VH-VL binders against PRELI domain-containing protein 2 (PRELID2). Designs and how they scored, part 2

Target 1, 189 residues: PRELI domain-containing protein 2 (PRELID2), of Homo sapiens (Human) (q8n945)
Amino acid sequence: MGVSVDVHQVYKYPFEQVVASFLRKYPNPMDKNVISVKIMEEKRDESTGVIYRKRIAICQNVVPEILRKSLSTLVILCWKKVSILKVPNIQLEEESWLNPRERNMAIRSHCLTWTQYASMKEESVFRESMENPNWTEFIQRGRISITGVGFLNCVLETFASTFLRQGAQKGIRIMEMLLKEQCGAPLAE

## First folded at step 12 (VH-VL; from g2 with heavy chain H53R S56Y)

Design k4
Fold by OpenDDE, look of step 12:
Formats: structure tokens, C-alpha cells, sequence
Structure k4 (fold): chain C 189 residues (1-189), chain A 121 residues (1-121), chain B 107 residues (1-107)
């Protein structure tokens, strides 16, 4: 069982500005869930100009305590499954491929913590808008698949769906705030 | 032109471990999820699992306890191990290229030719 | 898991016919649906992705549509090369799942 969330956003700012804001988006006081972000790898392909970056993000575990406890009581039979939900933090791996020549950037993220019971992936792209070359289109798809928790799958999926949706919205708001702060008012149509 | 090629033993005894490798040639290993898919003779397709170059994996829950997919980025190849095989695991095994980060497609646009693995004593 | 149900399981048709294969998902999968063609002894080949996008190199007589959880693959004018087994596949959620297949055979 799994949930998928799709996001489409247009930032009325040039690609370069949007990318710059993205790269400094976290950590941010507006989202305390993201504790830290570390660059693990960065390289540039000289032939294509593509800049690859790998980052690890540490995020606070936002699974409600009540769910963690309920799962623990139900999973007396599966103690190993519940222990993962009790971790204070989760780790996300993010890879990005920035192509300044083509003015696009692809992003792929995975959750590294809950691999036994859940798969969480996000893929995103920033690209020049077809409507306006001075605008940037952002498309994101998030997936969370939950397995192994039986009847609680539905509850967790609902939570996951809400989390993905709210997270995406929060991310957009943060981006908009950063863009306004750094670049001023958005470009008119 | 990107090509995928499966390799490994075509005959495996019951209770043993099926082991296959998929080699990727003619293109980038990066940017895609790489999957194993099998097809029993005369039957449909079953997704086994996928792997990303980082080693991140997703498995079909039906096979998760027996499946291990690994990757060797230096060789542009990824492998499948399926333990405790039975006759039910007899199938043509395909490796395939899946999701791109440009179109958000997990559709499999490139397939290996497939390799038959028969489980028999 | 999301179940993909194809219909019909077997379809007999003649060259020149308009044929339609249907795939129904057990739940919403948005547009994350692919169609494959498989000929005997060969690997599947991608025909349609994202419900209605034609894969490069695939003839224009192939088309895909979606309505809710129902998806269709249509061949406007069947050619001899089109006789094969077709599979739908959802990639909305894990695990990825396929339909049981539709064998398109010559009448």
C-alpha cells in the first residue's frame, strides 16, 4: 500500500534565482523538522556542465507518539518493526543534477531510515517555464509505500499522505519567502 | 544505445539461491531506478524489486524476505539474489530500466532479453 | 497492493480492425499507467506511458486513454505486427503491479 502526491508550482522568478533559493532552503526556522543538511558529494561534469550534488538531511521524526505507542503494543509480536518508528530522527538522501546550460535541475530523494517498513521517495524537477522564460516550473512527485503493519497501514498511509502534502506546501511557502527576501517581488506576467 | 543483458545460471536446485546479474551498456547508470521483473512460463509479469545507484532498494513485499538486489556502479551492473527457491520461482527473469527524474515515469523503457531460470532437482 | 484487471483476457481480431483493451485499477493511480507489448519469446516493449503518452518509435495507431481508474489501449487499425500479448502496469504506488495480460490473436 502506498500514497503518491503530485505538486506543480510556478515560481515567477528566473531559474537561477529559484535554484539558489532551493539550495539554501534548509535548514530554516520555518521548518524545524529539518535539523541539518550536509553535502556529501559534489562534482561537475566538464563536458555537459552538469553539477551533481549529494546531500544528507537529518529530519525530526514526526510520527505521532500515540501512533508509535499503539504500534508498539500491537507489535508485541513484531518488536523489530516498531523500533524503527521510535527513532528520534530520520535521514534523507538527496541527489541533484543541475544543468545551468539547459536551465533545469533534477532532484531525487530517498528516506534511508524506514526502509524495512516504508519506502519514501521524492523526485522533482525545476525547469524554465513554457509560459514565461523568466519563470520557473517546479514539479514534484512524492511516494510513500507502507508495508508490514497490517491493519495500521491505512492509518499510516493517511498520515503519510497528509505529511507529504503539507510538507510540499510548506516547502513551497518557504521557497516563496526566500525568493521574496532575496529577489524582491515576483516578476509580472 | 542503452542495452541491458542478464547473466547467471539458468538452472537452480530447490532451496538454493538464484543469482543473476544485469549489465548496463551504452548509457548512464545514473538517473534511473533499475528493476528486476520475472515472468513464469505462460503467465504474467511480476515486479521483483528495484535499486538505485546509491544502493537504495524497494522490494515486492511478496518476495521481500527472500530477495536481495545489489548494485555495482563501477561496473554499471546490478544483481538479483533470490533465496530458498522453489518450482514457483521458475521464470524468465528480466532486468529493466525504470524511472527517470525527468518525466517521473517508472515505466520500463528498456528491457534485457530475459533469462530463463528453471528450478529443478 | 493495487490490482490491475485487464479485459478481455483474449481478444480475437482481424487485420484492419479497431481494437480496445481495458485495464482497471483497484484504486486511483492518477495517470501513472503504462502499456507494454510482448511477442512470444521476447521481452515486453513499452508502448504507452503516463496513460496516454506514446513511446518513441511506436506507431501512431496506438493510443491510450484514461477515465478515473479505467484505462484503455486502442489500436485504430490492427496490423499483422500488432498481434501479441499486452500488459498494463501501474507505477503510482509500490509494489509495482501488472495486469494479467491480454492476448491479441488473429481471428
Amino acid sequence: as target 1 above (189 residues)
Amino acid sequence: QVQLQESGAGLVKPSETLSLTCGVAGGSFSGYYWSWIRQPPGKGLEWIGEIYRSGYTDYNPSLKSRVTISVDTSKSQFSLKLSSVTAADTAVYYCARGLTYYDFSDAFDIWGQGTLVTVSS
Amino acid sequence: DIQMTQSPSILSASVGDRVTITCRASQSISSWLAWYQQKPGKAPTLVIYKASSLESGVPSRFSGTESGTEFTLTISSLQPDDFATYYCQQYDSYPLTFGQGTKLEIK
Scores: ipSAE 0.327, ipTM 0.802, lowest interface PAE 2.0, mean pLDDT 88
Fold by OpenDDE, fold request of step 15:
Structure k4 (fold): chain C 189 residues (1-189), chain A 121 residues (1-121), chain B 107 residues (1-107)
Amino acid sequence: as target 1 above (189 residues)
Amino acid sequence: QVQLQESGAGLVKPSETLSLTCGVAGGSFSGYYWSWIRQPPGKGLEWIGEIYRSGYTDYNPSLKSRVTISVDTSKSQFSLKLSSVTAADTAVYYCARGLTYYDFSDAFDIWGQGTLVTVSS
Amino acid sequence: DIQMTQSPSILSASVGDRVTITCRASQSISSWLAWYQQKPGKAPTLVIYKASSLESGVPSRFSGTESGTEFTLTISSLQPDDFATYYCQQYDSYPLTFGQGTKLEIK
């Protein structure tokens, strides 16, 4: 069983500025959860101009905190018996394909932690807005599939939905802040 | 500041039931797990069990058959009963607050001063 | 149950010394490890939680590290007030379990 969340956002900033902000999004004081980000690979395809980058992010495990806020007391008490979430940090892998020529960027992320219990993936695209060429459209689909935890699967799926949504919203807020700080006020319609 | 205080009989006969109470003062009873921990003279520490405000309990399997922990939220107290005691149950008994961080697990940040319970005929 | 094995059982040292106490878990406990200090006739007091986080009010000369299933408590420069028995405790899984203790005594 799995849960998916779709996010759509328009940044009223040119593609190049949005991408630049995205690539230096972390670490950020607004999200201290991200401990470190390491570039593992970077290459450019000379024929297409596409820039590929692979990064590993280490994040503090704040899932228990989210669960504490979103689950009933009984569920929390039951969850105390489960050690699945008892890791201090989680690792995320991100691959991105930036096409400056076409002014689009594809991003694929997945969690390297808890792979025996869950699969968490996100697919995102930045592209020039059809409404305004000086705006950038962001589309993201997050998917979490929970397996191997028996009766807790349903509970964790509910959590997964909230997690994906909140994570996406937080990311958007960070981006908006960065863009304002770095590029000034959004472009008018 | 939060303070814990153990109370109960310090002497129990073999085969009888040990009974202790822990009073919590100076803070909220909610939001924490409350544990009993014992320490035989000159030895290490053994976790006995815990209780939550709701009455949820968890016991050490080594003592589960003999242990009952209860809570009285109206008095901000929780209690320990250990049945069929033997000399091996002679120990200083502590009540402690389990501090849950972001992990649903507990480290004990506040302890009572402990009370010695001696099992002797 | 998860067994916690401390070493050494007894450690003799002098004021000003750097000392390290080790605790090994029988299986992975992630970082869910606490250290306690206990003085004679007193209840234990929390020193370190989550393997390396210093409890509020504890002197900075205390520190904790982790490597796999091995955990260490270090006192950079022993003070007279530091001579006591120290215990590690895992809270990864139930039942919660403690190490057998390390008595830090004055040489």
Scores: ipSAE 0.000, ipTM 0.553, lowest interface PAE 12.0, mean pLDDT 88
Fold by ESMFold2, look of step 13:
Structure k4 (fold): chain C 189 residues (1-189), chain A 121 residues (1-121), chain B 107 residues (1-107)
Amino acid sequence: as target 1 above (189 residues)
Amino acid sequence: QVQLQESGAGLVKPSETLSLTCGVAGGSFSGYYWSWIRQPPGKGLEWIGEIYRSGYTDYNPSLKSRVTISVDTSKSQFSLKLSSVTAADTAVYYCARGLTYYDFSDAFDIWGQGTLVTVSS
Amino acid sequence: DIQMTQSPSILSASVGDRVTITCRASQSISSWLAWYQQKPGKAPTLVIYKASSLESGVPSRFSGTESGTEFTLTISSLQPDDFATYYCQQYDSYPLTFGQGTKLEIK
């Protein structure tokens, strides 16, 4: 079975400002949870101006810490019985396409950890709002399925989707804070 | 214009492995998921699975124990292997391209012509 | 798995008719729904994606709408070329699933 998490946000700031703030928030080697980042590909399409980047990030596995803090005995017991999820690091593959001319950006991420047992993917798009060209639409879809742990699959998918949703909400709050600090109050109409 | 073409044996014996290759012409793999979808004669469509150029896969749970999808980006090809086939696996097999990165994946905008694979003694 | 239920299974109609085909998802799929047309002996072709977006090259008499978990494909004035089987497909969650199809046939 699979689970999906959708996010739709309109930032009342122009595309260029939103992208600049996103790049400040974007994972980097100085983040405390990021252990390393390696750029695998980078290229510019000269005809369109689209900038493509592919990178691999290695991050601390915070799943065990989050589960321990859940305080649920059932969650803790389930976590301890699925020892294959207790790896120290999570490996992420990320690709991005930034198109300054069309004023959009797409990002795709795959979790490379646990691939025998789970699929975890995220797709995101920033683009100019059709309602107001000074606003930016953000659409994100995360899709998760867990196979190979039997009856716990739905429970683990639910916890993974909850963490994805919580991460997305925190990301939106951080983006709004960065936009206000760097660019002032949101644009009206 | 981008074209997809399925190839492989059209007759497979029960308990053996069905093996198909999809060739991609007129475009690259970058930014797309690639799927296998099948249709038994006179029946509806069933998604088998998908692959990304990195080798990242997802499979229909109904087939997961018997299916392998692989990719060879240097040859612009991806392939399907379905082991331990029975008469229930007789179908037209399609390869298909998901939408580009800007449109979110897994609606299919380009399909191959399809190839009938018959499982028979 | 998300079950996609189409109705009707068979629709008989005449050229010029306004026809509607309905697809219901067993749970919320947001707008992640596509419609396909398939003529006998041919591969499916994409008609609508993201519930209401018309694929390039598809005639404007085709349209898609959504309300909750109900999705509708409408042909405003049926043409001879439109007699085919139509499938809906969700792409919100794995596994990807199709409706059982609606055969649109000449009355």
Scores: ipSAE 0.713, ipTM 0.853, lowest interface PAE 1.1, mean pLDDT 84
Fold by OpenDDE, fold request of step 15:
Structure k4 (fold): chain C 189 residues (1-189), chain A 121 residues (1-121), chain B 107 residues (1-107)
Amino acid sequence: as target 1 above (189 residues)
Amino acid sequence: QVQLQESGAGLVKPSETLSLTCGVAGGSFSGYYWSWIRQPPGKGLEWIGEIYRSGYTDYNPSLKSRVTISVDTSKSQFSLKLSSVTAADTAVYYCARGLTYYDFSDAFDIWGQGTLVTVSS
Amino acid sequence: DIQMTQSPSILSASVGDRVTITCRASQSISSWLAWYQQKPGKAPTLVIYKASSLESGVPSRFSGTESGTEFTLTISSLQPDDFATYYCQQYDSYPLTFGQGTKLEIK
């Protein structure tokens, strides 16, 4: 009843630059679906130096568009009958724990919309690469669980998998472009 | 050789706070999730929560309201606090290390020996 | 939460026997399944991770398989040291959850 996607990416840039780019990642023209990102909370632990940040992202609901491309007409028609899924925007919550001293950042994200029908959760971390101290590793696990659509669950799971993978790849591409623009060419081995 | 060792009071009164510390020796916190797991006498295992070296935590929803896990990397320790304890919280408490995040695994390859905490008046 | 159901709860067998313990997840957990061995008064020890990967130091008589949401732990030929309680655990989704355990005892 759920789909998981794992992502591993190495950015050939120092941790601080990667984190800076990540925090400025949205909104941008490369991903028009992300409408806004707002910081809702920020705390600093004085003892550890860890910076906690909670952000809310508003994203355009692209589910109908994706379904039109991937599903049969019958399934699409059935989907269209579910008015609750026709919201224009969805909300994502992101919590991050940035530790500048240890040069790592943990991120937890989940969807606040349609929680009665599906849950989406992502866990990720940025950290200094063991291969090269001037590189940064990004590791992410995403999962979507669909519980409220009955006979469409199987179809939507396939959709969810594609959605997660495409989203992850798009995010990586955006990061790469931002890093290139902001920091220049990546550091060679 | 990484070793984990639980420490703390083995007896706690009802409504008080259970407090345990796990000491990590022979390794680093980097790349791992550190968990607390408990086992009531004669029963199965229950995951309590985990912490990453960054301070990121995740708790079992069944215990979230009462649980706090913290880490002190300078001392190679992470701790568990469980508030408002009852007899149901009597268990052997284990600290454990999850496999490296590189593998997207939270299987526990290293465990402490466990410490019995009894809730009794 | 993802429920892990083990079968059987108690398994009686003899040294040399081939035994299989089953764990079924309430939903797909991919291959994020671990098996643990626990002896009385001791902490659990990891036996299998990622459904079929043998933990370092664990005898080769232990093996794990997966099929959909069903997972099995097999001991090809039971040794005296293998009598213990075994637990499966999923780490596909939070909260992490364990099976109720299977006590493997001497027949």
Scores: ipSAE 0.007, ipTM 0.572, lowest interface PAE 9.2, mean pLDDT 87

Design k4
Fold by OpenDDE, fold request of step 15:
Structure k4 (fold): chain C 189 residues (1-189), chain A 121 residues (1-121), chain B 107 residues (1-107)
Amino acid sequence: as target 1 above (189 residues)
Amino acid sequence: QVQLQESGAGLVKPSETLSLTCGVAGGSFSGYYWSWIRQPPGKGLEWIGEIYRSGYTDYNPSLKSRVTISVDTSKSQFSLKLSSVTAADTAVYYCARGLTYYDFSDAFDIWGQGTLVTVSS
Amino acid sequence: DIQMTQSPSILSASVGDRVTITCRASQSISSWLAWYQQKPGKAPTLVIYKASSLESGVPSRFSGTESGTEFTLTISSLQPDDFATYYCQQYDSYPLTFGQGTKLEIK
């Protein structure tokens, strides 16, 4: 089984500014869980102008801490027996395709950790808003599927849904902060 | 112009391992998830699993214990291994391209022609 | 797993007819639903994605709608080339799952 989460946000800033903020979003003091981000590959297609970037992010595993706060004692005890989930860090791969000519950027991410037990995928797009050309539309779909953990699958999926939503909101808040810091007040309608 | 082509033995004995390869030509291997899908004769479609160029995989739980999907990016191909086969594994096996990075589609827009694999003694 | 219940299993119709095929999901799948056409001895081809988006190259007589967990594929006026088996597929959650199929045959 799996869960999906859709997010839609409009940033009242030009596409170029939003993209710039996104690319330097991490590391950030507002999210200490992101330990490091490394660019693994970057290419530019001269014919299309598309800029491809692949990054690896290392994040602190906060799942055990969150579960301790939200789950029953029995579930916590069961969790303690699952040693494989007690890794200190998780690894994420992110690919982005930036098209300056068309003023859009596609992003794809997935978790490289715990792949035998779960799939974690996110796809996002930044594009010029149809409502206002000086605004940027952000659309994201996150999906998590948990398998191989038996009776805990349902609980973890529910947790995953909440996690995705909260994570997305946190990301949006960080973006808004960065945009304000870098570009000032949002553009009026 | 992207084309997918399945290859491998069309006959496998019970308890042996089914092995297929899908070659991708005419386009980029990057930016997509690549899936295996099968269809028993006269029946519907079953998703087997998928792989990304990084080696990330996701399998149908119904087949997970027997399925291994691998990728060779240098050859622009990915493979399927299904162990301990029985007559129930007789099917046309398709490779397909899915989950584009630009439209969030997990639908399959490009398919191979399919290859029949028969499990028989 | 999400079950996709497709109906009818067999549909007999004539050229020029308006036909509708239905799929119901066992739970919410948002708009993450695709329709495929499959002719005998051939691989499936994508017709509709995201419940109502027409795949490039597909005739405009094909359309898709959604209402809650119910999805429909409609062919406004059947052409000889449209007789085939059709499948719905959800891609909201893994594992990806298909409907059992609808064989559209000539009356």
Scores: ipSAE 0.032, ipTM 0.686, lowest interface PAE 4.3, mean pLDDT 88
Fold by ESMFold2, fold request of step 15:
Structure k4 (fold): chain C 189 residues (1-189), chain A 121 residues (1-121), chain B 107 residues (1-107)
Amino acid sequence: as target 1 above (189 residues)
Amino acid sequence: QVQLQESGAGLVKPSETLSLTCGVAGGSFSGYYWSWIRQPPGKGLEWIGEIYRSGYTDYNPSLKSRVTISVDTSKSQFSLKLSSVTAADTAVYYCARGLTYYDFSDAFDIWGQGTLVTVSS
Amino acid sequence: DIQMTQSPSILSASVGDRVTITCRASQSISSWLAWYQQKPGKAPTLVIYKASSLESGVPSRFSGTESGTEFTLTISSLQPDDFATYYCQQYDSYPLTFGQGTKLEIK
């Protein structure tokens, strides 16, 4: 069974400012769940100007805490029986392509943890807004395929939907904070 | 110009494993999702699964217990194994490339020519 | 799984006609829909992605529109090369699913 979440945000700041703030997002004191980020690869294509970067992030596993607070006793008992959900850290692979000439940036992320039970990916694009060239459109989609065990799929589906939505909301709040802190009030049309 | 080419045995016995390889020529292997899609003769299309160069996979749940997709980035190839086949698995098998990273994945802009695999004793 | 239902199953038309093919999703898929053209014995080729974006090299007589869960492919002036089977495909949620096809035939 698959779960998908779409997010659309318009930052009222020029592309260059939004990207600069995004690149400073990690490490970020406001997101304590991100333990470390390591740059694995960087390449620049001189013909197009595209900058490619690959990173590995290690994040704190928040599933046990969210599960305890959000679910019924039966679902909590199912959680206790699945040891793979209790790993201390989650590993994420992130790739990005920054194109300064076309003023867009693409990001892809995969969860490297739990791959035998779920396939999780997230794709994002920053680009100039069609409404106002001094604004930046952010489009993100997260998709998860759950293989699970029959009765445990309810737990995994609930987590997947909550994880994608809450993660996107938190990311947007952090970006808005960084933009206001570093660039001042949002631009208006 | 990027080209995809399926290869493998065209005849497979029931209960055995169907095995195909897709070679990618004339372009970058990295930065794309790669899929297998099949079409029974005279019928519609069914997505089998996808793989990324990192080894990330996702499979159609209807086939997941029998399917494995793998990648060899050094050879610019990815492969399909489908175990325990029956006559229902007779189809043309296509490999396909997902859209570039700016366009979000899982529409397919380049397809192989397709190869018919017949499951028969 | 998201079901994609195409109509009509078979469409007869003449060169020069304006033709529309419809695809309906069983739930919201946003704009994550692609259209493919397939000629007999050949692989599908991408025509439209993201509901309305024309793939590179596809003639401008092809266009795509959406309204709710209903998507249309339009060919404004049918050419001989356009007689084929057309499939829609959603890529909002896994598993990826295709419509059953619309065969566009010469009248």
Scores: ipSAE 0.709, ipTM 0.852, lowest interface PAE 1.1, mean pLDDT 84
Fold by ESMFold2, fold request of step 15:
Structure k4 (fold): chain C 189 residues (1-189), chain A 121 residues (1-121), chain B 107 residues (1-107)
Amino acid sequence: as target 1 above (189 residues)
Amino acid sequence: QVQLQESGAGLVKPSETLSLTCGVAGGSFSGYYWSWIRQPPGKGLEWIGEIYRSGYTDYNPSLKSRVTISVDTSKSQFSLKLSSVTAADTAVYYCARGLTYYDFSDAFDIWGQGTLVTVSS
Amino acid sequence: DIQMTQSPSILSASVGDRVTITCRASQSISSWLAWYQQKPGKAPTLVIYKASSLESGVPSRFSGTESGTEFTLTISSLQPDDFATYYCQQYDSYPLTFGQGTKLEIK
């Protein structure tokens, strides 16, 4: 059975400020886990104004350290048994569609590492909140399915779900800090 | 508007490989997931798998050992191969498009007409 | 796998009736549910996505609601074109799964 992680957040800031802060956070050369980022494709649709970008990021694989620090016996056994988890780096593919005129942005990410054994995908959307057009709704869905590691598939899927949820929560906290730093107190109406 | 059309042999012998192609016309191929879905006669729908234009796939675990989905973006086509077929694989096979990137994928807004594939001697 | 259970299996109704079809997920799927209409010999067509969003071109007499793991498709005033089989489908997690279908037929 695959696993999904759902995130829904409303930032009390206009779309343009939220997107600017998101792009500043993501991927950041100051992030010790990001080794390199290469823009593979960039396209501006003149008729709609939509900006499309495709990037490949190479990141340090922190999964081995996270698994090593687990208190779960099955997670520790998975770390010790499955050599493919020990690769030094992971490769991520990301696409984004920024529409300044319609004030929305969509992002899709795929993990290209471990594709023989796992599918790991994330979709995100920023758009005007229906509650307040000066606020920004953020919706994210991550989906993971792991196969080919035998009896440990379910354990790894559960651990990955927890890891993604915690990462999303940290990302939201970072976004709120960046918005406060750049723009001051939340804009409310 | 966007149209999907399945093509391939309608009769396949047991133990052989079922092979279908879906042509995509009248729209952008990029930014969508593309799925194969089947329906045995008189029965419900079963998702087979999906592919992205990059070649990234997800398969129904019940079929994964026998399924290959591939994409040829230069021809605006994606295909299905299902190996080692039996009578249980007799079904109408549909290709389908997932929702656009702004709506989160894997509800299917456009379907092909469907093609019946019969597995028989 | 997330099991999607529809009820009823067969629903008999007359033109003008208000009808409801339900679909229950075996676990939480958030709002990641779609409804499809399928007429005999034809491909399914999308009616509702994300539990309550009406697909373009679908008449406003169709609506979807959710409560916990239970999802409802409602047709407020049944028309002759609405007699078909209806399927729900979750797209929260892999594999994508469909309900077994509800046949809506003339009484």
Scores: ipSAE 0.730, ipTM 0.863, lowest interface PAE 1.1, mean pLDDT 85
Fold by ESMFold2, look of step 12:
Structure k4 (fold): chain C 189 residues (1-189), chain A 121 residues (1-121), chain B 107 residues (1-107)
Amino acid sequence: as target 1 above (189 residues)
Amino acid sequence: QVQLQESGAGLVKPSETLSLTCGVAGGSFSGYYWSWIRQPPGKGLEWIGEIYRSGYTDYNPSLKSRVTISVDTSKSQFSLKLSSVTAADTAVYYCARGLTYYDFSDAFDIWGQGTLVTVSS
Amino acid sequence: DIQMTQSPSILSASVGDRVTITCRASQSISSWLAWYQQKPGKAPTLVIYKASSLESGVPSRFSGTESGTEFTLTISSLQPDDFATYYCQQYDSYPLTFGQGTKLEIK
């Protein structure tokens, strides 16, 4: 069984400012779970102006802590026996396509950890808001399949859904902080 | 323009492995999810799974124990293997391209012609 | 798994008719719904994605709407080229699933 999560945010800042802040977002003191980000590939398509980047993000594995704080004793005992959930860090592959001419940016992420038991991907788009050209629309969706952990699949999919939503909200808060610090108060008009 | 073409043996014996390859011509292989979808004769469509250039896959749970999808970017090809086949696996097999990265994935804008694979009884 | 139920299974119509095909999801799928047209012996072709967006090259007589978990494909004035089988497909969550199809045939 799969799970999906949608998030929508409008940043009241122009596209160029939002993208600049996004590209500097990790590592950030407000997001303690992101340990490091490495750029693996970067290309510019001369005909379209699209800038492609591929990077690897290393994040703290917060699944054990979330399970400890939110679950019954029985689920915690089952978690302790599933060794693949105890890896110290989660690796995420991120690709981005920045189109300055069309003023949009697409991002795709895949989890590189646990691939034999789970498939996790996240897709995001930044684009100029139809409501106000000085604002930026952010749309994100995450989808997860956990099919190789046996009877724990539905429990883990439920917590993965919560993880995606809360992670996205934390990311939005970090972006708002960076934009305010670097670009001033949000634009109302 | 982009074209997809399935190839492989059209007749497979029960308990053996069905093996197909999809060739991608006339466009970029990178930046898309690629899927296998099948249709038993006269019936509806079933999604088998998808693959990305990096090797990332996601499979239909009903088939996951028997399915492997792989990619060879140097040949602009991706492949399907379905093991331990039975008569229930007789179908037209399609390869398909997901939408571009600006449109969120997993609707399919380009399909191959399809190839019938018959599992003999 | 999300079950997609189409109705009717078979629809007979004449050129010029307004035709509506319905697809109901077993749970909320937001707007992550596509419609495909398939002619005999050929692969499906994308008509609508994200519930209401027309694929490039699709005539404007095709439209898609949604209400809750019910999705409709409408052809405002049926043309001879439109006789085919139509499938809906959700892409909200895995596994991706299709409706059982609606065959639109000439009366």
Scores: ipSAE 0.707, ipTM 0.851, lowest interface PAE 1.1, mean pLDDT 85

